# VH-VL binders against Uncharacterized FAD-binding protein C1783.01, part 6

Target 1, 263 residues: Uncharacterized FAD-binding protein C1783.01, of Schizosaccharomyces pombe (q9us28r162to424)
Amino acid sequence: YGIFAAPILDVRVLTNPGAVKRTYNLCLDISKYPLLEGKDWKIGGSFGIMPPNSDAEVLHLAHLLKIPQHELYVTKVLRTNGGRWPTIWGEDKPRCLYTSLYHIFKWCSDFISKPPTKSLIRLLAEHTLNPVEKSVLLALSDFRQDESYCRICTQSCVTLPDILEAFPSCHPPVDHLISALPQLMPRWYSISNDPSLANKRLEMAFTVQEYHSPNGQSRTGICTGFLEDLALAFLKARHDGSLANKKFTVPMFRGVQQNPFAK

## First folded at step 4 (VH-VL; framework fv_ozuriftamab)

Design s40 (from o08 with heavy chain N54Y)
Fold by ESMFold2-Fast, scan of step 4:
Formats: C-alpha cells, structure tokens, sequence
Structure s40 (fold): chain C 263 residues (1-263), chain A 122 residues (1-122), chain B 106 residues (1-106)
C-alpha cells in the first residue's frame, strides 16, 4: 500500500537539562490517512517511517561516483531485471521506471545505515584498477575473512562513501552499483498516545542515535537523524514566524501493512 | 508580554535555609525550560542548572549539584531555587532565564528575570 | 566543559566608533549567542544562532563566525550600548559564558 506524508502539527524538545541524549516528541496529523474498513490506530501499536538519505549525503555520493550535477537530476528509464523489486510494496513484475539518479539515491538506496555487504565490496573490487587496492577489497569480500570484515567494516561503521574515498581507483558503473545497493527499509516506532481520543493525532517520541565515523566525525542514525532535521526545521520555522509558508511531513504508514500475512 | 518576575532581595546568616522564586507569565509555562544563572559580586555569569516544568526533570552544573535544589510548580507557573544551608560564598545576584530551545546547540536565554540579590553574612 | 575566552576584556570607545568583540571556544561550535548586561540591569539577548538579531535589537549589532572563533560587531557605538557583553554556548552541558567584555563610552 502507499506511504502517507503525515503533516507535522507540533514538535517538542524533551531533552532534560544535563542529558547526554537528545529526545523529541512529534505530533502528526493522521486524520487523512486512508484506513481500510474496520481498521483503527491503537496506543502501543506500531507504524513505519521511510527515511530518505540527506541531500548532503546524496550529493557526496554523486561526487565520489563522478556524476555531474546535471546528470543526477535527468529523468531516466530504468528497467527491472524481471525479478522482484526489493520493497515491501514492490511487485516482481518487469517494469519501466521513469526516475532520476537523485531520486534513487535519496529514496530507494541504503548506502549509509549499514556497512557495504561482502557482495557489494566484491563488485567494487571488480571495478578497481589499482592492484593493491583491488587485493584489499577482495580480501574484505572473502567469505572466509569474517574477522577482518567485522573489524574494519562493521565495528568501524564504514559506509559505501567511506570505501569510495579510501579506494580512489574504484570506479563502479552506476547502473551496476544501484542494482547492488540495499533497498531503504522502514524504521518502526510506537504510538505513544490514543489517536482516537486525540482527534486523529499521532504522537511519537524518539531519541537521536549517534556514533562516530572511522575518522572521528559524529554521525546520526538514518531515521533519527532525518527526524531530528525535520524537528529542528519545524522549530526554526515556528520561531521565525514562517511556519504557515512551509510544510513538514513524515513519510509513514500504518504498522498493520508491514506484514502481508497479518490477520 | 512574556515576563519573568523574581522574588525580592534576601539578607541571611550562614546556616539558614532560603527559597527564591521566578514566576513566568504571558506564555505556556510547561513549553519552555527554566534555568538559574548566578553572578557573584563583580564577576561574570555562571549557569547553575535548569528544569523542565513539564517533566520535573532537572540538570545541574557539577559545581552546584547537592548544594541547591531546583524545582517548579506548574500550577502557579513558578520555578524555585533552594538552599538548605547558606554559606557566605552564596552571596550573589541570581537570575532566572527561560530557555528558547530549537534543539541541538540551538538554545538561548530569553527573557531573563530582573534578578534576586542574596546576601549572606554573619 | 567548553571554555569561552573573550577579547578584549575591556575597552573605551567614543560615540560613532566601530567596536569588535571576539569569543574563542575550546571546541568547534555551529552557533554562538550574545548578551548585553547594562549597568544595574539583568542580561538581555542581543544575538542568537551566531547572526540572528533578537527582537528590538538595532541593526548596528551583528554577529559572525563559525568553528572556534566568533565575533560581535557594533558598527557605530552609541551611549546606550555601555555595559558588559557575554558570549554563550549551548552545545553541551554545562552551558558556559565568556568572561565578559566591558564597553565604556568616553
């Protein structure tokens, strides 16, 4: 089923003075969410959020892949390989998609929340010209080298952009890369109020997840970072008096839709 | 008009208890944090701590933790700073200030109360 | 704790002079906030989020900077600008202020 753009009605900073972690509450308008007959929202239930990659991350990846800005936004025809499109709403029918690389990287590709899989690293190795760099990537992608992969990629929170920066002779073809990138998956949140008693308003609290990159940069989780950016922008617009001229939405869907076999 | 009004000046002896107050008006008291800032005679500003009137959650500068208690009564839109036993070194001007919080690194004080002068001498 | 050091500690200016106050942080910051404490008064907000002027603050006041160095400028100082200026950071607790810059008018 479809993803609903739920308007943000209110944002509250819940971080107590002196706290280490940052926490926010979002109030979302679900009054226009299309519900099937007999379905309803319940406290303690769950819902999914589809977090996009930030524009900064998308532009950085495009720079590393040497994609000119004008090519990034050009509408292209993409064909599925006759197999299932890897989304929970996807169909396995062959189809043609009219979209841009910008859209694919922003909304459809997970290149930041997890380290590249061994399969993806193997693809990168196959398109690496420097023999020393290639041998390192082949070693990392070797199924028998779990310790090295875990230490270098998983424990150090390495991302695809990190690998492309570290291996400058790696030039994967963009079409091969996007076919190998994991699909962006929803993140799940609990409903913290009774929406029926709150005039079709859904409240959720979230705490920002933080970690450090291999070179010491502070990074946030893909979904909690996305939500914090929205929360901060909403609060800024409210402060500036420009809230009426802007719209803030959270791409979400009801939890019952995540399991096609849920009775 | 958003305004913070503090209680009047106090003259105390060492060992005495004291509670000073800060009353907010013109806004929803529970939507903003309230903080206490100290200024010793002839010195600069020092953050003491703050409170979320919504949750009652408090935070303190380690220099003042255990020496003062910050509390709030949301039914009367009032925050408090309390000492169980005053010392001469507590002589200072005490300001309350509302934090305007836009989240991470985007917090500032506006407005400030007029200040409460506390003098502790034997 | 993040330490903020202001320069100069004090200055004397004539009406119409340009005044520049610098605040240096021991850690990189995105924003600096600035307050003015006039003699006998509570502090008042001048600049927030590095460069935004608070309500009622004249446009002769401006803020700039990023990273570890931030600046407050008064393009043409007036007699009413006398007081102590403080920078403040809100990146991490405890929130801290600079030591203050005293501005006097000749």
Amino acid sequence: as target 1 above (263 residues)
Amino acid sequence: EVQLVQSGAEVKKPGESLRISCKGSGYTFTEYYMHWVRQAPGQGLEWMGGISPYSGGTGYNQKFKGRVTISADKSISTAYLQWSSLKASDTAMYYCARSYDLGYEQSWFDPWGQGTLVTVSS
Amino acid sequence: AIQLTQSPSSLSASVGDRVTITCSATQSLSYMHWYLQKPGQSPQLLIYLGSDRASGVPDRFSGSGSGTDFTLKISRVEAEDVGVYYCMQSLQYPWTFGQGTKVEIK
Scores: ipSAE 0.315, ipTM 0.670, lowest interface PAE 3.9, mean pLDDT 85

Design s41 (from o08 with heavy chain G57D)
Fold by ESMFold2-Fast, scan of step 4:
Structure s41 (fold): chain C 263 residues (1-263), chain A 122 residues (1-122), chain B 106 residues (1-106)
Amino acid sequence: as target 1 above (263 residues)
Amino acid sequence: EVQLVQSGAEVKKPGESLRISCKGSGYTFTEYYMHWVRQAPGQGLEWMGGISPNSGDTGYNQKFKGRVTISADKSISTAYLQWSSLKASDTAMYYCARSYDLGYEQSWFDPWGQGTLVTVSS
Amino acid sequence: AIQLTQSPSSLSASVGDRVTITCSATQSLSYMHWYLQKPGQSPQLLIYLGSDRASGVPDRFSGSGSGTDFTLKISRVEAEDVGVYYCMQSLQYPWTFGQGTKVEIK
């Protein structure tokens, strides 16, 4: 279940002049990828990228939830319960997993890519002490008030950290919050070349996914934003002549390694 | 209970072939990965590669790819590390170690075999 | 590959001393695993998933840290704690170990 940090060998900007969308090509070195010798490295095949939440975002969320640093990194045992929690290997059998809050937030929780669901907002409302703040969250979570939810949460690209900052009397129990957060999933990309013909180099193209609020705030998709940041950093290092002193890698895997929280 | 038992020490000359073994007992052999870890004299630990006994899938540290072959026979719960042509630089202690994969960073080695000392000298 | 650098490379301690070993990674990690290799023996698991003690490991051993910096502590070292300590990461292939920290008792 390890992932491979594939070195970036080259970056090309594929965006046409005046285009609305930004598109990049990444050339990755897979010559040292272990544990699969094989036939699935072909044009048209696929591979997964695990876009972790940044440490800055994880620490920011922990700060907002008032989690002490010593507690954030303590290993906890999570009981899987078939149907209520993901199972390893896609089976509905109860199992025990070892993990920390840091690991859950970094690799397993999607708290940035979409606004909180109405059910998550209702959970937040139930743990909000200020009556005014609570009434606002209750109104947003009302399933009959779609227009308010759409206007305030969806159109404004509101994230869980944004809500926690805006409602300082909201203190949800971490275990209740974790059970309500969407799982962070790998993103799958197509192999754009035949690596056997390209000396074990994998090429991939991606287009940055953007979300814009009516108020001008923009956010990128979690994986394409992560990849764009890497691409831009690589291009800057090349321009500055510092490329030889830096290493840029993409955390990727083939289908043998599966996200245990995917099912 | 759960244990890994490795084959005995070997003394070989450069160019000779060799296969060493690691037998698991006390657990379901196909539910765990088996790995090989090398320790050159007076040096630290270096992961060489691993195998899934259930699927036969192998992976290698690039430093050792093409130099060794990792295999397993699930009918006798035994993993192997094999050289077709030994070099003096292959002199080292070789450990097998079991891992149970829980996903992502949640894999560690437990237990370890007792080690097989391989000495290659002319 | 993710490189792990341990500090110090070696130390001498007296029985009852507190021993601290640090492991620094070139990439951010959620977990670090720690092993002890006693003289003439195979490595044995001490700590896994950053802070969990392996079966039979005394509570004087503890692990902590996240991101790029991880620490193994022995609160009151005993004579049987002599050996080489290794950190290990399992995020990225190849899985890598630190260079080792040799602990000797005076």
Scores: ipSAE 0.000, ipTM 0.404, lowest interface PAE 18.0, mean pLDDT 79

Design s42 (from o08 with heavy chain G57Y)
Fold by ESMFold2-Fast, scan of step 4:
Structure s42 (fold): chain C 263 residues (1-263), chain A 122 residues (1-122), chain B 106 residues (1-106)
Amino acid sequence: as target 1 above (263 residues)
Amino acid sequence: EVQLVQSGAEVKKPGESLRISCKGSGYTFTEYYMHWVRQAPGQGLEWMGGISPNSGYTGYNQKFKGRVTISADKSISTAYLQWSSLKASDTAMYYCARSYDLGYEQSWFDPWGQGTLVTVSS
Amino acid sequence: AIQLTQSPSSLSASVGDRVTITCSATQSLSYMHWYLQKPGQSPQLLIYLGSDRASGVPDRFSGSGSGTDFTLKISRVEAEDVGVYYCMQSLQYPWTFGQGTKVEIK
């Protein structure tokens, strides 16, 4: 709701040769964006992008949590009672939500952009059966071990899947886990062109953020990684002539809108 | 049709300056990188550097940094390779080549210009 | 810099033969690109991103490989395939080419 799937009209690589970081320009079609009378797009204004977790990341998390694939896609009824996911999205009234674990992990949960908090690690420790593994997680969640938390979790860019892989006796209940996970938040970008009503195009530039996993693999930021994947797929489709048979869109909304789901 | 057309062959003496050109047509010039590739007589291909006509940013193979200047004029869809002072060792075939804007790990050259032969001798 | 080494340096084939050219990199790569330079002509793209054929390239040309070892194959070589074949990497600057494999037709 309130999020618009903006078609990608064009992609250009802006990366300076020899630079460590990759930079891209996206041109988006906003001609179909639902604007109210008296509203307009402005150069130098901002807009939000709602980045999903990749399907590979969602399926990997589901595997680590031992969720069967058929259960992942089953629609569940979740009643919100304040202080429980997804009421943390700024909802002020209890209501019923109809959704799947797949949807919650893909669109609503941030399990890769920051390390698990000490409180989340404590929850994981409570559901860890091996005494040695449990003692390590309890130590990481302890106030007196700030240096270990910083080195192991923050500096090494540890994610929830990393912890679940490293501590195989950890089996948190899925409902407790989703209540403790931070919500995915929009990322904000500047409008880099004048998107007059006549041309109805929006341009943005972004630079890919990269991190290293604990086992030394390169990872990208959630939003910039998502946008790079779209950019590269679009460029390949343009090169091989298959653009007409493919649709590339960016989930976005105007900067004047505080949050499409908040009220 | 996408094509790159280079300037004609040059015969120069050591110490002389030279600028050769590569004109793109049939595509949006600012959407692609333009590169220069050198081939010494009887030798293989060597990447010299490239430019983004849109941003004006350039990158060089360290071997050629300071020896040549790469530039572009997007108003006429033309890229340039320039020497301030030629040496006999600059004798080679010089190709321009376009790279798709796919990022560093997934870039390739298509198309190539026809080449400009530069001969530097007495 | 990533060094690319091709094997063989040269070969002679009869029309209809299968030709295999290999390219070894000093670092692991996801993709290799291949070019053909016919005598007196500019290089032309044959294969990009490891296995994708460029526009107009016959299906007798194929590319494969990953990591440090990549292969270009010509299933049934034709007379017009004579020339020097080059592999290229674009993982990091400077972009580098292999030394070339000269293919001659008997």
Scores: ipSAE 0.000, ipTM 0.403, lowest interface PAE 16.9, mean pLDDT 80

Design s43 (from o08 with heavy chain G59Y)
Fold by ESMFold2-Fast, scan of step 4:
Structure s43 (fold): chain C 263 residues (1-263), chain A 122 residues (1-122), chain B 106 residues (1-106)
Amino acid sequence: as target 1 above (263 residues)
Amino acid sequence: EVQLVQSGAEVKKPGESLRISCKGSGYTFTEYYMHWVRQAPGQGLEWMGGISPNSGGTYYNQKFKGRVTISADKSISTAYLQWSSLKASDTAMYYCARSYDLGYEQSWFDPWGQGTLVTVSS
Amino acid sequence: AIQLTQSPSSLSASVGDRVTITCSATQSLSYMHWYLQKPGQSPQLLIYLGSDRASGVPDRFSGSGSGTDFTLKISRVEAEDVGVYYCMQSLQYPWTFGQGTKVEIK
């Protein structure tokens, strides 16, 4: 199902300054969305948003992996084996895809929203040169160490970048890492208006999800953080009078209460 | 007006800890990235690292990684640069600077804070 | 890391002179950003994205270049232009600055 870049027409802040939670309303232009004849959007229906990792997060990960920034953007030919990853279409037939490491990290890889799996930590351990660091990662990846994994990784909201920073002798090959990274999945939202009666304008509301990193730094959820970044940028451009010179879009697709990427 | 206001000058001894601050005002703090730039006496500018106050994501110049910690508190629109153990070589002027984006080549600093002079001597 | 080398390292100009500062990068770049640090002050943005002037910057300042060579020009230097000029790249971590060009007014 094709991803559509829906222009943001308006942003409203629904919560008072200083509120514990921040909630926004987005008005999206779906007039150019490629709908099949007879299909309509309606109140209570759902749609998916594909949240990208921020450029800051992608560049930080590339830096930790010692990928030269110029190599990050080089288009490569990736051969699929008919499996799901790195194929975003879920096709069973082998094919060649043209993409960059930047694209894979930005749009296809989930290295922020969940802690690394034990299998991913095991991969990291195998490519860690310092014996002390390696033994710690091997212990965390051990199937018998569920308590340590839960306490250190799950409850402390550890991310892949956190682990790479904590274990500086860890240098996984990028191709092995990409194969082990979870696929970035869409998040689902309800349509809060009737776009067929509103000149093809879709409205949605969202509340920012926040949590703390292992070192106490405040972090936001991947999709709600992405949407808040867009909302704040839109409001800034509106305030500065530069809105006509900027384009803000939400990568979205129509859904029928089904996740087209999950099987 | 958009301003970045930094904490005052510091005089410290080697081995001491220090945290300096940069407070943003006149704009929405979480819309921008905050960076730290160092200038040793009589030398040029050197990028140390930055943070997204919104996401909490940090990134460092490897020369300073493990020697400093960058953090931010969105509730008071303040970014921090912290040392656990100062060295004489940390003597420098430290500037904070704002950037809108971290995208490919499309990132620059505007405005800059007034600077915090840190002197480390025994 | 991408190294930026500025030339000249210093220059002395009279009010009304044309000033040209160059910045050479060890890798190809699309954009160069330029800053001015006046004596005793923090740096301020002059030019971004190679050729765009920052808000409040006089039109006597201009930037040009692509690839590995970039230029900052001041068509008619004024007394207030005294200071150290820095180029900056944001393509590769770590982001780097040139060593600076000191401009003195006679």
Scores: ipSAE 0.000, ipTM 0.415, lowest interface PAE 18.1, mean pLDDT 81

Design s44 (from o08 with heavy chain G59N)
Fold by ESMFold2-Fast, scan of step 4:
Structure s44 (fold): chain C 263 residues (1-263), chain A 122 residues (1-122), chain B 106 residues (1-106)
Amino acid sequence: as target 1 above (263 residues)
Amino acid sequence: EVQLVQSGAEVKKPGESLRISCKGSGYTFTEYYMHWVRQAPGQGLEWMGGISPNSGGTNYNQKFKGRVTISADKSISTAYLQWSSLKASDTAMYYCARSYDLGYEQSWFDPWGQGTLVTVSS
Amino acid sequence: AIQLTQSPSSLSASVGDRVTITCSATQSLSYMHWYLQKPGQSPQLLIYLGSDRASGVPDRFSGSGSGTDFTLKISRVEAEDVGVYYCMQSLQYPWTFGQGTKVEIK
């Protein structure tokens, strides 16, 4: 699909220890990026990163949905139509994908970066057995009650796992849920150097996005959290002397500045 | 024109050290990963590990980690597979193979070296 | 580790026959790569990324499949196609090969 696993060559912590914000610089090897010719890589240009959900988050969601571990990895046939999986440029036909729930949750589903939409909450309400819990979810999904939705879901940074944890009688069918979940979208980053002058190295800086769960626990954004985990693992491997035995890569692609998955 | 040339066959005794080589030619050596693949007599193919000659970074199959060392000398476009102490079970054909590191399932071997037969017998 | 199982383990074909080899993975994959090892020779790349033919590989060879089941087909087998065919995955370390399918020509 055009996603390149760019090796991490170096990591620099740009903020001092204990700073309120954590900022990192990543130096990526793009020397083997396909079709690097034409100087499409420029200072101020952009590239996309496809952040996966962490394995911990995927397993937690599977637990909340009561998906047996063996079923999580079973291959299933899924179609790309239905608006969830867009067609690639020049392709207007639906495709059949052979994949697993693990792959769908890890790479294709955004259940962390935004609160569930009112339509998704409505689906959850329809599959909630406890009448008190159901009435709360129905109220949250009511399109007339934007104020309560904004306060409870948006301002409190509620995620799908948060709702499933808070409403234990809610058991949506997995096939209905995956058709309603938004697709994971790439995040766009600026190129901070001229790669041609830097021996085909791409440098980027990022600041970790932090927020609090409804229970007050600190959480990070999907892409910046993923990148920080990679950065810290790289730094640990460098400190341990095990860097030569580990591979750290960022799933990225060069594309138009406009998000190819956005409408 | 792109080719990998491996060192000749070796006959060794258990406990001896050995280093075999794989020389790349016809391409820019540092732009590709180099891997080692083992084939025991009458058996199939088994990936042992690989190295990036540019960075020196290595990946090992856990089965062989600590038993062999993979290295490369980019000044002479040569990759190495080394044992500090051979065992009879190391008797096998050893192939080097080049890969382009595209990541995420987009890695395959092309070309392959001609193979180095290593026989370890007391 | 991802285990790859090939079927059949061996087959005997006549020149001109259609040959089908399958490779089954213990977990879902997007791509399968295929190699041919002719008697006394090193393996050579045949198919990569599921369906792309390697340089110099005749169009009688084709690959298909996704998920856990992949197939290599030879539309009209020729005498020089004798050897052992291997599938390979590069999703997870360790990279693994199937056990091989031996193709003999009558």
Scores: ipSAE 0.000, ipTM 0.390, lowest interface PAE 17.9, mean pLDDT 80

Design s47 (from o08 with heavy chain Y33W)
Fold by ESMFold2-Fast, scan of step 4:
Structure s47 (fold): chain C 263 residues (1-263), chain A 122 residues (1-122), chain B 106 residues (1-106)
Amino acid sequence: as target 1 above (263 residues)
Amino acid sequence: EVQLVQSGAEVKKPGESLRISCKGSGYTFTEYWMHWVRQAPGQGLEWMGGISPNSGGTGYNQKFKGRVTISADKSISTAYLQWSSLKASDTAMYYCARSYDLGYEQSWFDPWGQGTLVTVSS
Amino acid sequence: AIQLTQSPSSLSASVGDRVTITCSATQSLSYMHWYLQKPGQSPQLLIYLGSDRASGVPDRFSGSGSGTDFTLKISRVEAEDVGVYYCMQSLQYPWTFGQGTKVEIK
């Protein structure tokens, strides 16, 4: 079992042009999904989507960490010491992983959807050379300072890249950082049709989630932003006649099947 | 071959009603929005509004809301622009144009109809 | 409403010249779309989503820009490029066009 790359069969925009929120319907091909015997898709059931970080966000993080591009894509052996090191394809893979920093940042690390934990901020503080910057990070990571953490990190939607930009003397070792980053988790969606009546098609609707960064940049939710990018790319390819030469897939799995990332 | 064919030129007097049409062919009519764009003699382009033939949902330029009605009949792949009472200031070339229903910033017009000239004079 | 202002309002060029048309918006945008209306014809799509060429549009046409300033360039203008060029935004209703730039060939 694992994550299935479900082909996009159709995309519909559900909201009027210029609407405050953007909502889309995706029609996915689940005809080749590997169902276990005796299990079926049902209307009103749920399924998970594994959203990757965008390439732009991965490259930005790599730039902030001073990782050369040639090093970013090199496959290396990573040994799991427990914790967050399952693979995209599930827990039955060996504990020695053959992967790249690009893969880890794109598919396995959540550095955008929520602020860094206090423990991660503490790690950053330990690798910050400027005493003033270090004292600020130590204060934010203090278990007794929930008000400061909430105000500065949670309420302002601060991300790891935001912190690395704000604290230029912070240079965490990449291996320590990767071990401390939370795992990218699936997002759950409802099946909006009956797939048995729809010839093994699954339909879903989603509304794009938007928010603002601390410096005023518009940002989208990780999963809804990823899905919108796919939807718009599909519609563009349909418009320009290039659908036959392109593949658009949603990485997903059925809701009652064991989460591949669960321990 | 995707094509939009509009109804012929009209000459009307102020106060008269009028409905002009735009017929789509060579594509699935309900998969795209149809929009109306006006061009007064010697002037630029002005968006009037659009409709989704699939949902019946419409969007209007507030300048034209209440003065015109945009509708569509999906059984004959035709969109309409209608006035209940024409004014001399309605003299213009009227274009229909197809748009993907891509939402927010990602909508553009391709193709355009050949245009319907409407002349309103006493 | 978002207003789009084009510059210049008109220009005269010789075949082979480089032509640059700018479009300035009163609000920040991610994308600008560009159309050409040849004399006596319907408008036709040239560029969409800021920089993508429409089907059949020669590579001498290019679009660029972001925020409030966008540019359409013709690297080597041809006689067939005469007409009025329009920028358009589709961020919010009402969708608006620039006032147009008339391009004449000497």
Scores: ipSAE 0.000, ipTM 0.423, lowest interface PAE 16.8, mean pLDDT 81

Design s49 (from o08 with light chain Q27S L29V)
Fold by ESMFold2-Fast, scan of step 4:
Structure s49 (fold): chain C 263 residues (1-263), chain A 122 residues (1-122), chain B 106 residues (1-106)
Amino acid sequence: as target 1 above (263 residues)
Amino acid sequence: EVQLVQSGAEVKKPGESLRISCKGSGYTFTEYYMHWVRQAPGQGLEWMGGISPNSGGTGYNQKFKGRVTISADKSISTAYLQWSSLKASDTAMYYCARSYDLGYEQSWFDPWGQGTLVTVSS
Amino acid sequence: AIQLTQSPSSLSASVGDRVTITCSATSSVSYMHWYLQKPGQSPQLLIYLGSDRASGVPDRFSGSGSGTDFTLKISRVEAEDVGVYYCMQSLQYPWTFGQGTKVEIK
């Protein structure tokens, strides 16, 4: 079990001229999805998508952490902490993971969808050499200073890279940082067709989400931004005739059906 | 061979109505969106809005919503931009431009009309 | 609305020089389009979808970039390349243009 790379068979743009939000439909090939005996896809059912951080975002974070390019891709051993890094299929026992910093930042770390927690800011403060910078981070991490945290971090949509840029004397050890970063969570989508009648093809629609900072900068949602980039790349490849030489896939998995006694 | 031909220059007074045109030729008019782009004297380009000639559906830049009307007559492959009451601030060069509309988001403008200069003064 | 800022606002080049124009967006866009408006003429398409050259556009023109930063390069500028260059995004309505970069030939 695990995450399945579902090939994109088709993309349709549902956005009309002048529309406030951009909307797309994706047709995915689930013919090779490994289903358990007795399981089936249902119209109106759900499935999860595991969105990666973009390569640009990962490389920018690596640059700010002063990680050399060659170190980013080297396989390292990480020991899980009693289910700290569980799989989607319920792997909760301590394990050794053989992976790269690139993989951890791309697939396993959420450093852009929400501002750093007070706990993470506290970790950053402990590894900040400049006394003035350290004092500011300590003040932001104080659990009694909610107003300053809300105004500076939450309302301004500050990300971990933003903090690392603003506090240049902050050099957290990569291992400690990885332990403190929240895990990337899947986004859930509805199945808009009946795949049993549609020759094992799954259709989904999504609308791109945008977030605006007070400074006029904006960001797209992690999952909807990722899906839009895939959709546009697919459409470009179809237009210029290169589709046969390229592979577009969505990392997805079947959702767990709701327990009828859980209310 | 694909061309957009616009109507000639206009000199008007504030409060007057005006309709300018853009005629497409050399392609199937209903397969492409038509847009209007404004350029004030000495300024850059500004998207005003567009129309699907096939459906008649329009979209406007909020800055121009209610100030102009975009329409099209597919029987003569012509799009229109209309003002009910002109203002001096409407003085500008107006371009029509075709966008790609065959199921492709992220469209671009090709070709462009030659432009219609509208001067509004007393 | 996505605001596009071009750099430089103007430049003067000699025939054969390499010219680089940058376009920066206030939010990520998937593709950037580039137009040239020669003196007294309507704009014409140079580059679409980030890096594809329009029909009839010489190889000396190229586009690159992703996210919020895009560039247009002219490898060896010619006298006929004089004019104002504009970037454009069409990801989000309203579609917007950069303020323009004026290129003059010495």
Scores: ipSAE 0.000, ipTM 0.428, lowest interface PAE 15.7, mean pLDDT 81

